# VH-VL binders against q86iv5: the designs that were tried, part 43

Target 1, 237 residues: q86iv5
Amino acid sequence: LDSCSICVDFVGNSLNDLLNIILNSGVIGTCGDLCSAVPGGQIVDTVCDLLCDYVGVDEFIKLISDVDPDPIYICEKISVCKTNDNAAASLDLVQINPQNGTVGGTFTLSIAYTVTNTIATGQLAFNIIDPTGNAFGDAVLLVQQSPEQYTQQFQFQATPSEQESFPNGLYTVQALVCEGSCGSPHPNTYTLANGTTTFTISGADSSSMSGAGSFSGSSQSTQTGAASGSGSGFALF
Short names: E, the ipSAE of ESMFold2; O, the ipSAE of OpenDDE; V2, 0.75 times the mean of E and O plus 0.25 times the DockQ between their complexes.

## First folded at step 18 (VH-VL; framework fv_rosmantuzumab)

Design j6 (at its last look DockQ between E and O 0.10; V2 from the best seeds 0.00; counts 0 for: pae E 9.6 > 2, placed apart)
Fold by ESMFold2, look of step 18:
Structure j6 (fold): chain C 237 residues (1-237), chain A 120 residues (1-120), chain B 111 residues (1-111)
Amino acid sequence: as target 1 above (237 residues)
Amino acid sequence: QVQLVQSGAEVKKPGASVKVSCKASGYTFTDYTIHWVRQAPGQGLEWIGYIWPNKGRTGYNQKFQNRVTMTRDTSTSTAYMELSRLRSEDTAVYYCARIPLYSSGWFDYWGQGTTLTVSS
Amino acid sequence: DIQMTQSPSSLSASVGDRVTITCQASQSVDYSGDSYMNWYQQKPGKAPKLLIYAASSLQSGVPSRFSGSGSGTDFTLTISPVQAEDFATYYCQQSYRYPRTFGAGTKLELK
């Protein structure tokens, strides 16, 4: 695990706690004042302190307090994650199987992409939009992805939940590969490629809500090494 | 073998101060925080505070905030806890224990304890 | 501060029994998929000894008859089968937030 991934994971998990501490505390004069108040055990305090001391407490608070804070952007601003304004990639395949399924069925989303200029810190993300406009999805962190071909699979079960009822109709899948956080307005952020596909759900309608849908990602790389990345949510497209 | 060896028993009068030492060996001293925990006779465990040896950063339980000072000497791998303005209720066994910096925060090794008796 | 409620305060068991000790935190001690609850054993006149960390992970050198489970606010330590050397006081401790806090202890008495 690299410093960039550690930073993005920490900020992503602790951002709300950091914001609450900054907003509710009086004077925050040291990284210790801030980081000792973040929950999550010793490792969270340790990582917080290291990152905060690296840039200085005032700059760290400023980055966390941005009107639109973004974990990847924050880690880029403190120079733990690199950027490449010339990153380039294409989507080779966005495929969902089955294309015609039922409520309760399992769907597999397969994404293949080719990096043509290194993605320094970015995301592979997808969004599934139901017939009513409600969306759900996931993302995987990409760190220093060299020019090569990559594949990723995601699975979900169309089990009705509070988050998504899975109504009958046409669903749209959006897939993005990005430098920076997909959908973010921050500098050094680019949508490198996008792709869409569709699928349908038919069968008996369910009005009841039950368990939430689950995502299980399997990542494979066609280069000599294993793919790197951590799952995270992405912005609505 | 990881060891935390504490200084010997102390008998003090109310109003005095005590300084307890905790000498670490068998590991890299600066990779762990050192914490102090006390136990009054027949009572449970009470966390006092910590010191981060590399930076000297400390954090104290608010109950002890204005009476406790924790220090360390990295050249001898020794942590110290000084408790001032002693009261009879400070009579307890005082333990040092370590927590790995890159961990969920458990006390994996403890010193043998230092008995403090405060009586007139 | 996170209050830790341990139950029972004491119990008696025979060698070979299965014993369960519970610990309830006043708020969740979960973070990023991990539970920040630890268990210690303390024998008379001795320092506490770590048994279980991160709710369910066994410390090196601790017999497999000790196990931990739970998440959120509710945690258990299980000893099965109880051995004669297991009479001691057991403490839960949260490492989620400062100050670190301990349960009041559970004294396990044989017979």
Scores: ipSAE 0.574, ipTM 0.836, lowest interface PAE 1.8, mean pLDDT 88
Fold by OpenDDE, look of step 19:
Structure j6 (fold): chain C 237 residues (1-237), chain A 120 residues (1-120), chain B 111 residues (1-111)
Amino acid sequence: as target 1 above (237 residues)
Amino acid sequence: QVQLVQSGAEVKKPGASVKVSCKASGYTFTDYTIHWVRQAPGQGLEWIGYIWPNKGRTGYNQKFQNRVTMTRDTSTSTAYMELSRLRSEDTAVYYCARIPLYSSGWFDYWGQGTTLTVSS
Amino acid sequence: DIQMTQSPSSLSASVGDRVTITCQASQSVDYSGDSYMNWYQQKPGKAPKLLIYAASSLQSGVPSRFSGSGSGTDFTLTISPVQAEDFATYYCQQSYRYPRTFGAGTKLELK
């Protein structure tokens, strides 16, 4: 893992813990005081200490204590992650298979996009909106993506849970490519491309597997050439 | 071969102080944290604290916060634990152990232990 | 502090048996998909020896008859088949938060 990915991962996973420590511990005098209180293995302490030392404890606390803390932005501010205000990309394909599925079924989302100017630190994000308007999704961190075509696949099971009931009806998929965190109000954040597609879920498949919708993102960076496949219509906005 | 070699047994009176050493060899001293763990006779293991040899950063179990001091000498690859205001309850075997900096936090190598007896 | 409860405190077994030791943490020791639980063996007069780290990873040089499983709060160490040299005290230890804490230990004795 590159330093930027490590930073974003740490801040993302430990942000709430860091905030709680800052709020509850009173005066934090050193990076050691802060980082030793963060839960997680030795690696968390080590990464925290390294990142904190880049800017000092006061600046680190300030960044974490922002009203809208953004892991990517924080890592950019401490100069671990790079920015590119000229980043550019286009969305090539948003496809979901099957287009007509059932509750309990497995769906594969494929997103193809072309980078035309390097994405320094950004995201490929998607949201699935169910017929009731409830949304769920995921994002992949993009670090130093050079100009070329990329493809990312996501898989999820439409198994009802407390977070998503998977009602029958029409679902909408939104895909976004961003410099910075998608939807973030912070500087150096841009939506580079977006697109949508739809799929349907019908009928309850009685298969009892209580599997929480874990998005297993297998990032196969296949440099696939322009296969003109007549795939299902996506709308670019 | 990785080795942590500790100083010899100590006998102290209540109220006294003890300083135990742990000499590391067979690896890069600054790439690991040194931790101290004690074990009272017939009892379990109790974590005391840690030191980062690279920068001297320390963290202590709150139970010992005001009585324990951990130091290191990087030139000799030696870690030290000093425990002050000794009590009978401090009678135990004291171990040093290392943890890799980039790990989930396991103690992969231990010293042989230092027996401390606190008696009037 | 995270409390670690081991069960049983002691057990007797014969060579060739399957032995299971359990450890329960007072709170989850999972972080970012990993479990921060370790297992150690200690023989009389010796320092603890690392057996398992990250709940299920076997330490180098440790026999494959040792295995670890579990996540969240509940973890298990399994020894199968038990060998003569395995009679010792076993400890679980969490590395999720400071202070690091150990279970009270499980003494495995020859039947």
Scores: ipSAE 0.769, ipTM 0.924, lowest interface PAE 0.6, mean pLDDT 91
ESMFold2 (binder alone), look of step 18: mean pLDDT 93; pTM 0.943
OpenDDE, look of step 18: ipSAE 0.726; ipTM 0.901
ESMFold2, look of step 19: ipSAE 0.008; ipTM 0.477
ESMFold2 (binder alone), look of step 19: mean pLDDT 93; pTM 0.942

## First folded at step 19 (VH-VL; framework fv_rosmantuzumab)

Design aa1 (at its last look DockQ between E and O 0.06; V2 from the best seeds 0.00; counts 0 for: pae E 12.4 > 2, placed apart)
Fold by ESMFold2, look of step 19:
Structure aa1 (fold): chain C 237 residues (1-237), chain A 120 residues (1-120), chain B 111 residues (1-111)
Amino acid sequence: as target 1 above (237 residues)
Amino acid sequence: QVQLVQSGAEVKKPGASVKVSCKASGYTFTDYVIHWVRQAPGQGLEWIGYIWPNKGRTGYNQKFQNRVTMTRDTSTSTAYMELSRLRSEDTAVYYCARIPLYSSGWFDYWGQGTTLTVSS
Amino acid sequence: DIQMTQSPSSLSASVGDRVTITCQASQSVDYSGDSYMNWYQQKPGKAPKLLIYAASSLQSGVPSRFSGSGSGTDFTLTISPVQAEDFATYYCQQSYRYPRTFGAGTKLELK
């Protein structure tokens, strides 16, 4: 059972649809009015209706319509996800391998961290900043992370795309462990630890690649250690 | 430990009403949604509806919506299902079951069932 | 409504056999990497009992001879080895949308 993860995933995946419905429907008087309009074919109706009904339709709309909507914060305000204003952690290791690689190569980012006071609902997040200042990244949701040591690995292939070309040069990795969404201004949000490392890309010119298709970069995550929360595909870049 | 204890068997004539109770114990009543499911003799399971005990809100299978009413009493941790204008095809065992609030999961605990017989 | 097609309707087996029961939903019941398909066992005169939730997760206290698999629209309950106490009716159930719907049941009988 992980109601917090279900809530965060629902809000993250449905946020744009919910905002569109709110903006285009005018007056929404009941949770049924709102939730029945969200595209179906999933558990969306059930999760939407229960979450909306708990807090009331007016408050739910206010949370969704925030200037900077935040799935974790929304689920905390609904009381499906817990908070701990005294959460504490440290980063033990931020390491990328290989430290010198090539375009098209695979890189593994390893992050070790120690929780010293429970992270109730938070993130392990990273950004990778290319030599021109362009950044990409990913995050893993942390739910009820008890005091223990944890390790997390992310793997990505440096495949050029419209979003990131992977130019030659020095890359900076930033890693964060947070209570709440990393970087969010919302209440109950704290950066608990941060760390950096670097790596370089050099190699074959992308014009010399023999492949027929387009390359794209993506990140994948795995987590090892004591009991820990599962990640989602949402990103706080 | 978790228990859902239902009221005893009922025998009714067509056109009457029945109200079945489901008393919860061993957990926080308002943390779980109570669902009702029925099973006609020799037949499969049919979902009737739910009640959210914290707010008292309900959702009914449209098949029953104009004949079923679900209520609860949080002070006694008891849910109720009333079925009106009974017909012979309403003869069935009626179960209550629970799922966690803010989840669309599974029925982890069921009541023992209440047998309703509708005959003239 | 999501239609649930369960097969076979009945099945004869001996103690020690491996039994497979299938369930097909009329649309996917997956959300965020989880499958909202559950399996219940029911003996005559008793309430259903949860065996498997989320397609493959074993409920506490259920013997490991029960296992579930599948995703999307196609799901399987496996019992291996069948024991004397396993002769019962088995139901699949989707918890993806309202109304909640069940398969028609599979009666497992002693051969």
Scores: ipSAE 0.006, ipTM 0.464, lowest interface PAE 12.4, mean pLDDT 83
Fold by OpenDDE, look of step 19:
Structure aa1 (fold): chain C 237 residues (1-237), chain A 120 residues (1-120), chain B 111 residues (1-111)
Amino acid sequence: as target 1 above (237 residues)
Amino acid sequence: QVQLVQSGAEVKKPGASVKVSCKASGYTFTDYVIHWVRQAPGQGLEWIGYIWPNKGRTGYNQKFQNRVTMTRDTSTSTAYMELSRLRSEDTAVYYCARIPLYSSGWFDYWGQGTTLTVSS
Amino acid sequence: DIQMTQSPSSLSASVGDRVTITCQASQSVDYSGDSYMNWYQQKPGKAPKLLIYAASSLQSGVPSRFSGSGSGTDFTLTISPVQAEDFATYYCQQSYRYPRTFGAGTKLELK
């Protein structure tokens, strides 16, 4: 993992813990005081200490204590992650398979996009909106993506849970490519491309597998050439 | 071969102080965190604290916060634990152990232990 | 502090048996998909020896008859088949939060 990915991962996973420590511990005098209180293994402490030392404890606390803390932005501010205000990309394909599925079924979302100017630190994000308006999704961190075509696949099972009931009806998929965190109000954040597609869920498949919708993102960076496949229509906005 | 060699057994009176050493060899001293763990006779293991040899950063179990001081000498690859205001309850075997910096945090190598007896 | 509860406190077994030791944490010791639980063996008059780290990873040089499993709050150490040299005290330890804490230990004795 590159330093930027490590930073974003740490801040993302430990943000709430860091905030709680800052709020509850009173005066934090050193990076050691802060980082030793963060739960997680030795690696968490080590990464925290390294990142904190880049800017000092006061600045680190300030960044974490922002009203809208953004892991990518924080890592950019401490100069671990790079920014590119000229980043550019286009969305090539948003496809979900099957287009007509059932409750309990497995769906594969494929997103193809072309970078035309390097994405320094950004995201490929998607949201699935169910017929009731409830949304769920995921994002992949993009670090130093050079100009070329990329493809990312996501898989999920439409198994009902407390978070998503998977009602029958029409679902909407939104895909976004961003410099910075998608939807973040912070500087150096841009939506580079977006697109949508739809799919339907009908009928309850009786298969009892209580699998929580874990998005397993297999990032196969296949440099696939322009296969003109007659895939299902996506709308670019 | 990785080794942590500790100082010899100590006998102290209540109220006294003890300083135990842990000399590391067979690896880069500054690439690992040194922890201290004690074990009272017939009892389990109790974590005392840690020191980062590279920068001298320490963390202590709150139970010992006001009585324990951990130091290191990088030139000799030696870690030290000093425990003050000794009590009978401090009678135990004291161990140093190392943890890799980039790990989930396991004690892969231990010293042989230092027996401390606190008696009037 | 995270409390670690081991069960049983002691057990007797014969060589060739399958032995299971359990450890329960007072709170989850999982972080970012990993479990921060370690297992140690200690023989009388000796320092603890690392057996398992990250709940299920076997330490180098440790025999494959040792295995670890579990996540969240519940973890298990399994020894199968038990060998003569395995009679010792075993400890679980969490590395999720400071202070680091150990289970009270499980003494495995020869039947």
Scores: ipSAE 0.726, ipTM 0.900, lowest interface PAE 0.7, mean pLDDT 91
ESMFold2 (binder alone), look of step 19: mean pLDDT 93; pTM 0.945

Design aa2 (at its last look DockQ between E and O 0.59; V2 from the best seeds 0.00; counts 0 for: pae O 4.2 > 2)
Fold by ESMFold2, look of step 19:
Structure aa2 (fold): chain C 237 residues (1-237), chain A 120 residues (1-120), chain B 111 residues (1-111)
Amino acid sequence: as target 1 above (237 residues)
Amino acid sequence: QVQLVQSGAEVKKPGASVKVSCKASGYTFTDYTIHWVRQAPGQGLEWIGYIWPNKGRTGYNQKFQNRVTMTRDTSTSTAYMELSRLRSEDTAVYYCARIPLYSSGWFDYWGQGTTLTVSS
Amino acid sequence: DIQMTQSPSSLSASVGDRVTITCQASQSVDYSGDSYMNWYQQKPGKAPKLLIYYASSLQSGVPSRFSGSGSGTDFTLTISPVQAEDFATYYCQQSYRYPRTFGAGTKLELK
């Protein structure tokens, strides 16, 4: 891992802990006062201290306490991640398989994109919008993506949960390639390309079956993206 | 080869102070934090605190915070722990150990230990 | 502070046996999908020796008969098969948060 990826991962995972420490610890006079209190072992303390010392504890607290904290933006402000206001890309393919599936089924989203001017620090992101307007999604961090063609796959299982019931109907997939965080209002942020596709879910409900000779229903499984990012995820509009 | 070599055994009276040294060799001293852990006779391991050699930053277990001072000399790659106002309960083996800065926080190498006996 | 409950406090085994030692933390020691639990071996009169870090990763030079597992609050060290040199005291240690804390130890004795 490079310094930019390490910074974004740290801020993304530690932001709530940092805010709670700032609110609950009286005087924070040094980076050590702040960073030694963050859970996650020595590497988290080390990364926190390095980033904090680079800009100074007061400026670090200010950046973390921003009204709209954004891990990519924060890491750009401390100069660990680079920006490119001229980044450029296009989406070549947004494809979901199967296009017609069932509750409990596994879906694979394939995205192909071409970078035409380097993405310095950005995202490949998607949202899936169900028939009722509820959305879920994921993203992959892109660091120094040179001009080339790329392909990424994501998978999820349509297992009902409190977050998403997977109702029958038409689903919309939105995919974005961005410099900066997709959807962020911060400077140096651009949507470089977008694309959509659709799929349907039709259920087999065992309670709806006349009880002769067959059963259908959902299988229990975990929902995951096949993203290469270190535990990233977000939902877009 | 990585080595942490500690100063020799100490016998002290209650109320005195002791300063234990830990000399590091075979690695870049400033790439690791140095921690101190003690073990009373027949007892388990107890973490005392740490020092970051590059910046001199320390962090202490609350139990010892008013009685312990950790320092280092980067020119000799040596860490020090001083414990003051000694009591008989401070009788223990005191270890120095290192943690890599880019790790989860495991102690990968330990000194041989320094026996402290506090008796009247 | 995170309290570490290690069980059993001692156990007896023969060479060739399979031995398990458990460690329970008073709160989760997981962060970003990794478990911040480490295991050490200590022989009398000697400093502890690291065996396992990140709950299940073997330190260089540690025989594969040692294995670690678990996540969250519950962790296990397994030795299979036990060898003559494995009779020692074993400690778990969390590295999730300061202060670093250790289990009380498990003494593995020859039956």
Scores: ipSAE 0.339, ipTM 0.700, lowest interface PAE 3.8, mean pLDDT 86
Fold by OpenDDE, look of step 19:
Structure aa2 (fold): chain C 237 residues (1-237), chain A 120 residues (1-120), chain B 111 residues (1-111)
Amino acid sequence: as target 1 above (237 residues)
Amino acid sequence: QVQLVQSGAEVKKPGASVKVSCKASGYTFTDYTIHWVRQAPGQGLEWIGYIWPNKGRTGYNQKFQNRVTMTRDTSTSTAYMELSRLRSEDTAVYYCARIPLYSSGWFDYWGQGTTLTVSS
Amino acid sequence: DIQMTQSPSSLSASVGDRVTITCQASQSVDYSGDSYMNWYQQKPGKAPKLLIYYASSLQSGVPSRFSGSGSGTDFTLTISPVQAEDFATYYCQQSYRYPRTFGAGTKLELK
């Protein structure tokens, strides 16, 4: 794993724990004091220690305690992740299959994009907006993506849960390619490309609110050359 | 072969201190953490603390925070645990054990144990 | 601290039997898709021996008759079939947070 990916993963997964430790432990004098309290095994402890030691405990705490902590930004600030203010990309395809599905069905989202200037540290993100305006989605970390065409697939099952009921109607998919975290207010963050597509869900049974449907998005990234995507249209905005 | 060899049995009076050693061999000493675990007679296992031999970083169970000191000598691949202000309740077998770096934190190898008896 | 509760405290079995030991943590020990639960065997006068890590991963050199399962707060060690050398005390241990904590142990005795 790339050091940047490790950093972003650690900060993302442990941010709340770190904040809790900082808030509840009083004065933290060493990286050891901080990192020893983080939940996880030796891997988490080791990563924490390495990152903390790199910048010093005071700076590390300062970064974590930011009002709007961003894992990618934090990792960039400690120079583990790189930035590229000249990053550039275009969206080639946003496709959802099937275009017309049913509640409980499996949907595959395919996103093709072209990098024209290296994405140093960024995201491929998507949001699905249901007919009621409720949104859910996911993002993939992009690290040192050189100029070429990329394709990412996401899969989800439209199983109703407390988080998403999957009502019948028209759904909107928004796809974004970003340098930095998509939507982040931090420096070195840019939306490089965005696009949308739509799909429909039918057969929603209003009575089955009880299903614990977890959005299990599996992402598979394949480097594909020329995406001959003849599929359903997307709109670029 | 990986080995952790501990120092011999100790008999101490209440209020005294004891220093137990754990000599590591068969692997790179600095690539693993050393932990200390004790077991009172007929009782379960209690984690005391750890040391990272590469930089000397330590973490202690708060129960022992003011009484335990862990050190290491990298030149001899030896870890030490010192426990001060001994009490009768400190009577136990003390084990050193290693945890691989970049693992979830299991104790894959153990010392043979050091018996400490604290009696007046 | 995370409390570990083992059940039963002791059990008797015969060679060839299937034995199940349970461990419950006072809070979830799951992190980033893994369960930070380990199992050890200890014989009298000896140090503990690692059997299972990550709740279900078998330590190298450990017989396949040992298996671990579970997630969150509830975990199980299974021995099947029990062999003569398996009569010992077994401990669960969490690696989710410091301090590391152990269950009280389960003594497996010959019936």
Scores: ipSAE 0.036, ipTM 0.639, lowest interface PAE 4.2, mean pLDDT 87
ESMFold2 (binder alone), look of step 19: mean pLDDT 93; pTM 0.943

